# Ledger of designs, part 316: VHH binders against q9y6x5

Target 1, 379 residues: q9y6x5
Amino acid sequence: LPPKLLLVSFDGFRADYLKNYEFPHLQNFIKEGVLVEHVKNVFITKTFPNHYSIVTGLYEESHGIVANSMYDAVTKKHFSDSNDKDPFWWNEAVPIWVTNQLQENRSSAAAMWPGTDVPIHDTISSYFMNYNSSVSFEERLNNITMWLNNSNPPVTFATLYWEEPDASGHKYGPEDKENMSRVLKKIDDLIGDLVQRLKMLGLWENLNVIITSDHGMTQCSQDRLINLDSCIDHSYYTLIDLSPVAAILPKINRTEVYNKLKNCSPHMNVYLKEDIPNRFYYQHNDRIQPIILVADEGWTIVLNESSQKLGDHGYDNSLPSMHPFLAAHGPAFHKGYKHSTINIVDIYPMMCHILGLKPHPNNGTFGHTKCLLVDQWCI

## First folded at step 13 (VHH)

Design Z26 (framework vhh_7uia_1)
Fold by ESMFold2-Fast, scan of step 13:
Structure Z26 (fold): chain B 379 residues (1-379), chain A 125 residues (1-125)
Amino acid sequence: as target 1 above (379 residues)
Amino acid sequence: QLQLVETGGGLVKPGGSLRLSCVVSGFTFSSYAMAWVRQAPGKELEWVSSISGSGGSTYYEDSVKGRFTISTDNAKNTLYLQMSSLKPEDTAVYYCARVQYKYSPSGEWLPFDYWGQGTQVTVSS
């Protein structure tokens, strides 16, 4: 029987939520599986970039989804959440569902994972749902489990994406213990439903399941705003992305724009593209703008306005508040093993190994995940 | 010392194929987008194709889509343009160029900072 893998993402699930809240269903999953306590995501710590890094094993500069809002100066194209269905934006990499479909007579299935409703290199997931946030977790799970059980050629790779706790993290902030406790309890209940459904359908013992996330969340405040209009007039630049990483396309001399911005606030770093720190791996792509502003943790960049967000992400990927976790269970994984840290780009080559696929060139290191796997020697 | 050296030009008949090469030195090749730009006799410079610094994204002028393929070999610091189904209107000097993110004092994007010397492509019966 070919190995099967279900990859599940709960958007914005900060790693330390596991230590500060109760997760009885997730803890039972981990007890009989593996936990990576800390996943270092890619910069910028945003939804589309990190979800695409999970399935490609590439830094954002390499896979081309460098932000949730992008501009390509060579082609004059704009990317936003509403325009994310243009294959142009996704074609700089080969995601794992495409790899899965092209190497063997195998199918992929997808419930809402970013990119899965787009033909990438002329290949779309064999089974997919067009993105719609109104579709329940239960309907997504029903489709995924039906496709895992009833497909020909067989579905060997499946993805499931859920928007929480990110939406609530933005609305309430991660320090709102009352509201976050309610939201996280609901997520734990959904994990319980997932496990129970897989057991009832006879899939649980033979299916590899990864539960992970793309980023964390940090607390924001009306007391921590950077008013960009106090720094520079709108006539000097085009704004491609605002907060907490601002992407600035100058309309005048780049040096003049940089000089107006560099001393404006002690709570943001201003980088010319070539001066962006190498550790971010965020420089070598046409969609990265000539000037990038990076706000300090918990600071919001605004244009003469207040911010309604009580939580946000996108900040420096060295910040623990930006890090998700990874938990996994199944025949490929050890039972009761805990690992401290991996890079988010390491997930792709591990998944390729589990599925018996040859990975496309990537930035991950298989050695970082080998201790999770039963068919590998750790020491 | 920055250098871009084009080779592979020549005389071909309509419908023929030709491969241009550009060897670069003096900068980190994978850090910059690269482009092919051509100039036909008596015409302005025309952008033909670009490839991102990562090598993952390729872009083409509409008249060459499906006929030309841009690619890189990072190990050889070489940019290629594979041309097929060549037409007389493809006759031009072809330049390898490095894409830049610099602006004029007026704020206009200046797309290229370094060019090769060019290689002549002639398509004739």
Scores: ipSAE 0.000, ipTM 0.143, lowest interface PAE 23.2, mean pLDDT 89

Design Z27 (framework vhh_7uia_1)
Fold by ESMFold2-Fast, scan of step 13:
Structure Z27 (fold): chain B 379 residues (1-379), chain A 125 residues (1-125)
Amino acid sequence: as target 1 above (379 residues)
Amino acid sequence: QLQLVETGGGLVKPGGSLRLSCVVSGFTFSSYAMAWVRQAPGKELEWVSSISGSGGSTYYEDSVKGRFTISTDNAKNTLYLQMSSLKPEDTAVYYCARAQYTVSGGTWYEPFDYWGQGTQVTVSS
């Protein structure tokens, strides 16, 4: 029987939540599987970029989804709607569900994973749901499990996306123990429902399941604001993205805009595109603007106003607060193994190996995930 | 000083109508998108509707489409949510929120940077 893989994402699940809250269902999953304690995501540490990096194994400059709000200087197109279905934005890479359908003549299934309701290189997920946040986790799970059991050609790769704990992390902040405890307990219950459903349907023993996330969350405050209007007038630039990474498109000379911004705040780094640190891998794409501003952890960039945002992400990917985790269970994975850190781009070549697919050129290193897999030598 | 103040909540019977208002101060609608987000007792935040800063684009969750209407009055700095054919499942605290871009679906709360205190809507006989 061909190997099968279900990839599950809980948006904004910071790695250290696992140590600060109780997750009985997730801990039972981990006990008979593997845990990667920290996943080092790509910069910028935002939802669309990191979800696409998971399924392509590429840095943002290579796959082209460089932010949740972006502008393409060559075509003059704008992307700022979470439901934007223009294939143009997604066509700079080949996600794993496309590879799965084209190489092995197998089916893919998707419940809300970013990009799966878009035809990419003229290929859309075999089974998918148009993005709609009001659709319950149970309905998403029911569709995924139905497709895993009742499809020809067989569904071998399936994805499931859930918006929490990101939404509550933004509203309440990750340090609000009362509200976060309630949200995280609900997520643990959903993981319990997932495992129970797979067992009841006879899928559990032969299915590889990965539970991961795209980024973490850090605490913000009204005491940590950077007022961009105190540095530069709106007439000098077009704002493509604001916080915590501001994307600036100059209306005047780039050097003049840079000089107005570079000493504005001690809690913000200002980069000309060519001076963006190499370690970010965030430079070689037309959708990266001529000037970017990077706020320090927990600082919010505003336009002469306050912000009630208590949690945010998008910050430097070296920050532990930006890191998610990865847990996995199934015939491909060891039982009871704990690993410290992998890069988020390493997930793609690992998944290709599990599915028997030839990966497209990517930035991941298969060696980083070998110790998780039963068919590989760790030492 | 930024302020969002919701009013118009209350108790209504199934099939009834209610209009929520959100008076904003310290900013103008032309610079920001606005949204209504609700939270039912013991449940997660749910995005309900959005309107663009120009007022030219409106978006709705499927469960409220055709029943709810979002609008702005720029002269009064007021955002409205006209609710009709109310159902028991519409019972929630309704929050007015400011957004950096127009949310057309999902719980992409990353663009929301200011929230009102909320107004309770209860649909019961």
Scores: ipSAE 0.012, ipTM 0.563, lowest interface PAE 8.8, mean pLDDT 90

Design Z28 (framework vhh_7uia_1)
Fold by ESMFold2-Fast, scan of step 13:
Structure Z28 (fold): chain B 379 residues (1-379), chain A 124 residues (1-124)
Amino acid sequence: as target 1 above (379 residues)
Amino acid sequence: QLQLVETGGGLVKPGGSLRLSCVVSGFTFSSYAMAWVRQAPGKELEWVSSISGSGGSTYYEDSVKGRFTISTDNAKNTLYLQMSSLKPEDTAVYYCARVQYEYTSGEWRPFDYWGQGTQVTVSS
């Protein structure tokens, strides 16, 4: 019957974890499917922005979720990643579940993927769970598999989001082999549970499954702090976002604020909005602040305090430590194929192709993912 | 009322064969995936095999692949498990189970209805 796709994200799953730890369940999944070793995510390399880029195929300046904390200069609205369900923030793009429900007589299902509990262009995922980090992976999995198996119109697109290994990456840092080994073994077990559940339910052979992530993780240290309070007085600006990309809204002359910040630390770049490097595709949106500070990998921007984070992300998207991977299995995908790199925005047009949907204009290139698909040729 | 009734168990020698049957009543059989689950003495429940509602897709636990075949006769509302090359390790009570469609609040269970089980003993 209609093609079906389950998109699974393990937040903060750095690509090189695959080479440094054993993943027997994930390796069995890849053996009969495809692996993309590195996915080049969008800047900034944060959870909400990259999850929305996966499902829209757009850079952050185009889809409007430019950070986990935002301020819109035109409307004067403030966004926090803590439960902000105002459609205003999400309406600059059309995510794939909305397209899926509107172009065909189909349903979408979602377990916690960012944006799925918000009506976007007056359309909300047909089945969804309100975001709650306390809900177990098992409960998310049971709801998704129930909806995939018992829906009318049929669920053809489903999403499943899990907060690990990001939470532990922040707490322990990616170089803590003992704690990260435990966390990653648990994730591999969850992948095993997912595959076994789909086999048990009779879904496995007819379902396309993508396992991916939004970003990686870099080791931080209390020896690598940038104290913003030593650079500039609090009265000169409003802080919209802090670390590792600080978003500065000046309360006085922008040039004066810039001059106080530039050269404050050798481990931080200071940009006026119009000087942000073009390769970031992070300039053309009212939610991007007049001055952006970008810390070097492993450096944390603080306000006269020590940082509790031993790992972080948000850094330059050219850094391999910021890159996730993508693995996929199902009737649309080749078996045993390994691909080097794709852009995270390329996932959207590939998913539209698998589902038979016409993609909205996007920044992805379908040609970059052709070699993964059985119905395509690499040229 | 909803029932799953297993038959076909018994004592068999190593290398032998048995066919288990499960007759289903009280629901539209072809609308549900069905499974065989076993429990060896003193062990936890182990999933063995599943089949889609249409009967077109089949799945097996690694230790039984190539030895067991799951099938359905939707006209007879009957699920089968053909077991060959039986080993002492296959000794267990075998349960027919319906894959859960309705969510049970609190804790999800993969199967919502179970048969009474049929004993398979592989010895001598």
Scores: ipSAE 0.000, ipTM 0.427, lowest interface PAE 11.8, mean pLDDT 89

Design Z29 (framework vhh_7uia_1)
Fold by ESMFold2-Fast, scan of step 13:
Structure Z29 (fold): chain B 379 residues (1-379), chain A 124 residues (1-124)
Amino acid sequence: as target 1 above (379 residues)
Amino acid sequence: QLQLVETGGGLVKPGGSLRLSCVVSGFTFSSYAMAWVRQAPGKELEWVSSISGSGGSTYYEDSVKGRFTISTDNAKNTLYLQMSSLKPEDTAVYYCARAQYKLESGEWVPFDYWGQGTQVTVSS
């Protein structure tokens, strides 16, 4: 019988939250499963890019979702959270739900995971919900569990996405313990509801469940702003993305724009595309703009204005504040095992192994996740 | 068919309390995030508070934090805003709205349906 997997994402769940707040339901889940303390995500550390990296095993330059805001100079197309349904943006990779449907006689189900309401290579998730942030966690869970129990061919891969704690992380910042404590307690309660629902429906013992996130969160401040208007006029460039990674499309000579920007702030690195550090794996895609600005942790790039964000992400992926965690439970996973770090691109080949799928070429390394799995040799 | 009806506004003295109610019909209440937004005379619309449909993640504008409490009664399809320690600056028309989270801004915004509003006046 084919194995089943439910992949759950709580957006913006910084790994260090597990050490600084109480999660009784999540700790009970981990006690009988596995915990990866830090997941090193891909650069840039943003929602759309990292969610697509989880399900493709690819760096952003390879899967093509390189930011939450993108521009293609050839087609003149724009991508944003309100304009993300064009398959053009998603077709540079094959996500796991497509592979799951095409390699075996199996179905996929999706509750709001980025990309699952878009036909990719002419294939859409067998069961899905059109993205609507207003839809409750309970309605998403009810649909996913219904599809897991009542589908033919059987649903073997299911995804569930939730927007918190990212929204509160932006609003309050991760250092606001009073507000973050309330938000994180509610998330822990949702995890408790998820486990209880799966047990009530007889799914718990035979289902592999992964709980993870796309990135962390760092504290920002009105005292840490970088004003682009202080060093360059708007007439010299088109702004494609702003903060904390700015994507600059020059309207004049690229070298002149670069020279105006390179001394703008000691808290920002300015790169010509070909000079972007190799360790970012953020260079080889036409959607990456000719000049990229990378703010230091906690610094916000602005256009002669204040920022309302007290927390943000998108920063260097080597920063622990940008790292989420991964917890998992089910027949494929050891019980009571703790692992220090994996790369976010390693999740995809691990999931393919659990489901018995042949992975598409990817940037992950299956060996990094072997110690989590009962059917693998680990010393 | 889809309606949001606000009640509970009125005249109150500084330091007083009011409880606003919004009765919702025509959709599954617990499946949607809800918000309270206000507009003072001659001012722009200001977001006050939001609550998620499931589990009740709550958010507040800084000027009302600790004084206002947003809550829901899903069995009655009703959204509440309990207002305490009211100030003259809280004088506004208060609107109930269905909310949407925007990933780019990280903000909850009023979405597609608004109530008629209820007037809150805090007199000296």
Scores: ipSAE 0.012, ipTM 0.463, lowest interface PAE 8.9, mean pLDDT 90

Design Z3 (framework vhh_7uia_1)
Fold by ESMFold2-Fast, scan of step 13:
Structure Z3 (fold): chain B 379 residues (1-379), chain A 124 residues (1-124)
Amino acid sequence: as target 1 above (379 residues)
Amino acid sequence: QLQLVETGGGLVKPGGSLRLSCVVSGFTFSSYAMAWVRQAPGKELEWVSSISGSGGSTYYEDSVKGRFTISTDNAKNTLYLQMSSLKPEDTAVYYCARAQYKYDSGEWEPFDYWGQGTQVTVSS
């Protein structure tokens, strides 16, 4: 029987939550597995881009999901994470479930991971759930474990996505210790349920399980707003994405739009596309707009309106507040090992190694994850 | 023809020991994970322990860990639960079950076949 892997994401799980709150079930998981304390995600630090980077090992400019809201000027198509199922947006990369199904004649299963309900290169996950935020964690867990237990050909790669603590992080802000404590305790209990279900089914010791996240969360405030309407009139541009990274499509000369924006606020950086810092790896894609505005941590870009968000993400990926963690358990992983940091693009080649798959060319470095694995020498 | 038959239950004093047996027929025993599940009076079903089909991996609910031992004898098609340091809270009907999903009454259930159960009473 081939090796098996379950990849679990808790959206918006900031790495330092592990140090500021108690997680008895997650700590038991880590004690018999591995912990990476910080995962450096890709820019922009948003849900759809980073979830696709985890399963492709590519920067956003390379895999094409460059934001949660996108515009393609050539085709005049618009993308929104709420209702867009067009394969066009996802076809610039090959995610691991597609490779799993095509290289080894194996099955994949998915409970709500972004992209898994879309045919990508004419291949959809063998078992999947159409995205619906109202479906409970328990129903997602039941389906994923049923497919792992009862599939032929066997499910060797499975994914499970959960919207918390991101939704509560936005609503309450990460500094609301009372509300965040309640939310994070519930997540820890869900981790306990997951481990117990796998033990109950006799799967636990033979299944590799990765628990990770796509980004963190930072505190926002109505005292930290950047009003774009104070900088530039709406007649000069089309807004593709707003905050904290604004994507600007000029209706007039690009240089004129840039000159109106560049000195408007001390709390945002304004970039012509070709001037975006190389360290972001956020330039070489037609879906990246001619002008990008990047707000400083905790600042919100608005259009003459207040923001109701008390927490947000999307900021510079060098910020520790934007970093998630990674924990893993299973036959491929050491027991009781702690590692400081990896890049989020490193997860893909590690997962390919565990599953015995040939990775597509990617931006990850297998050497960064070697110390986690029992079949590798750590250097 | 698929049957699971439990024996070995009874009355025991706190701190005592019992060994439950479950004889299996009608399927290849080593191809399936097997479990013990208990139900105390007026309470929900509680998973107790599982063993992989190979017999190489064993799992326990936290409250029984270190006190109970699950094992198999493939030649006899028999699943065992050795219980030690028994507490009044261990009083329940104990079921052996095959850990394989089945569709039942509109829902997928994690155990497809069950024994009839054996009563364990821990009382002074």
Scores: ipSAE 0.361, ipTM 0.773, lowest interface PAE 4.2, mean pLDDT 92

Design Z30 (framework vhh_7uia_1)
Fold by ESMFold2-Fast, scan of step 13:
Structure Z30 (fold): chain B 379 residues (1-379), chain A 124 residues (1-124)
Amino acid sequence: as target 1 above (379 residues)
Amino acid sequence: QLQLVETGGGLVKPGGSLRLSCVVSGFTFSSYAMAWVRQAPGKELEWVSSISGSGGSTYYEDSVKGRFTISTDNAKNTLYLQMSSLKPEDTAVYYCARVQYKFDSGTWEAFDYWGQGTQVTVSS
C-alpha cells in the first residue's frame, strides 16, 4: 500500500561514461523511466560527503561530513575508516532513513550505504549490514529484496551501495578504455540482475528505483604532481587530508603558513578558510581546517613520493568530470523523460515527496525535480 | 500440508500451444507472488515468468515475452502459463514456484516451495 523506494549507488560513475560505453540493461531501465544526464554534486567531490548529501539534502558544511578524513579542533577527535562509526561525526544532520522510521511507523533497510551502520540521533536503519567491501553485490541485493518482501512494519525506504566503478577508476584511470569497458559492462550486468530479481519477486512495477552515484572521475598522471615538501616543512603544520583537497592545520602563525603555500604551484589554489569561494558552500563548519589547498583537475598533491592513482576525484564540483548521473523507474516517475541537470542536494526532498515524508530543512529545491514526477505540474 | 501440483505438459510441434496449470493448497494464494521456472536437459534453471499476489502485475523473461501469458484464478487457487508459438528451445521441465524470500545467497532461494515439474517437449 505505502510507496516504496530503493536508492542504489554505483560509486564513482562519471556521467559521460553513458556516452562512451554501451549499457543495454541501463538503457532498458531508462527507456521506461527518467534520466538526469548530470548531477552537480557538492564540494568536496568525495564519497562520504556526497553520499551523506544525497540522503540529507545538505551541503557538507551543514551536515558535518566534510571529507573522508576530518579533524574537529574543539573535541580533538579524528575521523577515519577506523572510527567512522562514532555518531559524533554523523549527528549534525538527520538522514532520510531516520526520518522514515520516526515520522511514520515504517522500516528502513540498508546494504552498505555510508552512515547506515551508525546510530544517528539514537536511530539506526531497521535492517542493515555492517560495512564490508568483500560482500558481493548479489548478497547485498538478496538482503534488500528479502527485507522489502518480509518486513513488518513494512520497509518503505531501502539503500544499496556498490564500490565500483570507483575502485577501478582509481586503479586504471577513466581514459583506460580496455579496463574501464570491462568494469562498466560488469556494472551493466549487475543492473540487469537487479531488474530481473525485482521482476522475478513481483516487486518491479510497484517499487520506485533510483540509480545514481556520488561523483565522477578524472585522469591523473605522474607528470601532474604537486610536492608540498618542496614548499613547506612538516614542522609548520599538521596534515588532516591530502589530495586533491589538502586540509592544513597550522602549528605556527596561520598567515606565515599561508604565505609559504600561496606561491607553491601554479596548479593549486590556496585558501584561508574565510576566503574559500562562496559557491563551494564549504566554510561554516569547525571540521573545515584554517587553510585549504585545492588542486586543479588531474593534479595530485603529494609528500616527496609518487602517487599510484591513475584516476581521482575531490576536485571542483563545477567540473563535468566530477558529475554523476541519476536514472529512475517506478510509479512516481515519468516514462522516457530526459532532464539535463539537477543538484545532488535536490535528491533528498524529491525522495521525501515520493515517500510522503516531511523533509527536514535542507539545501535542495523540490522544484528542480518536479518534471521527473507524474504527480507534479512542471511548468 | 503445502502442495503445488503442475499439469498440462506434453509433446507439441513448433508453433504450437500448451496451457500449464499449477494447483496450490495449504496457503493463502493471493498473499504470495508466484513464478514459473524451467530447466532444459543439461542446462541451469531459468526463470520464465512471475505474477504478483496483490496487484496482478506480470513479468516475463525476454525470450518468452509476447508468446507466454501468466495468469491466476484465485477462486480455484490455480496459476496458469499459456504458451503459444512454441520453439524447440522451450523444451524443458516447467516448475511452479511460490515466491518467498529467505536469507541465503542465491536467486533460487527466493522460491521456497516448488512443484514436481511438468515436461514440455517441442519437436518436429
Scores: ipSAE 0.000, ipTM 0.355, lowest interface PAE 13.7, mean pLDDT 88

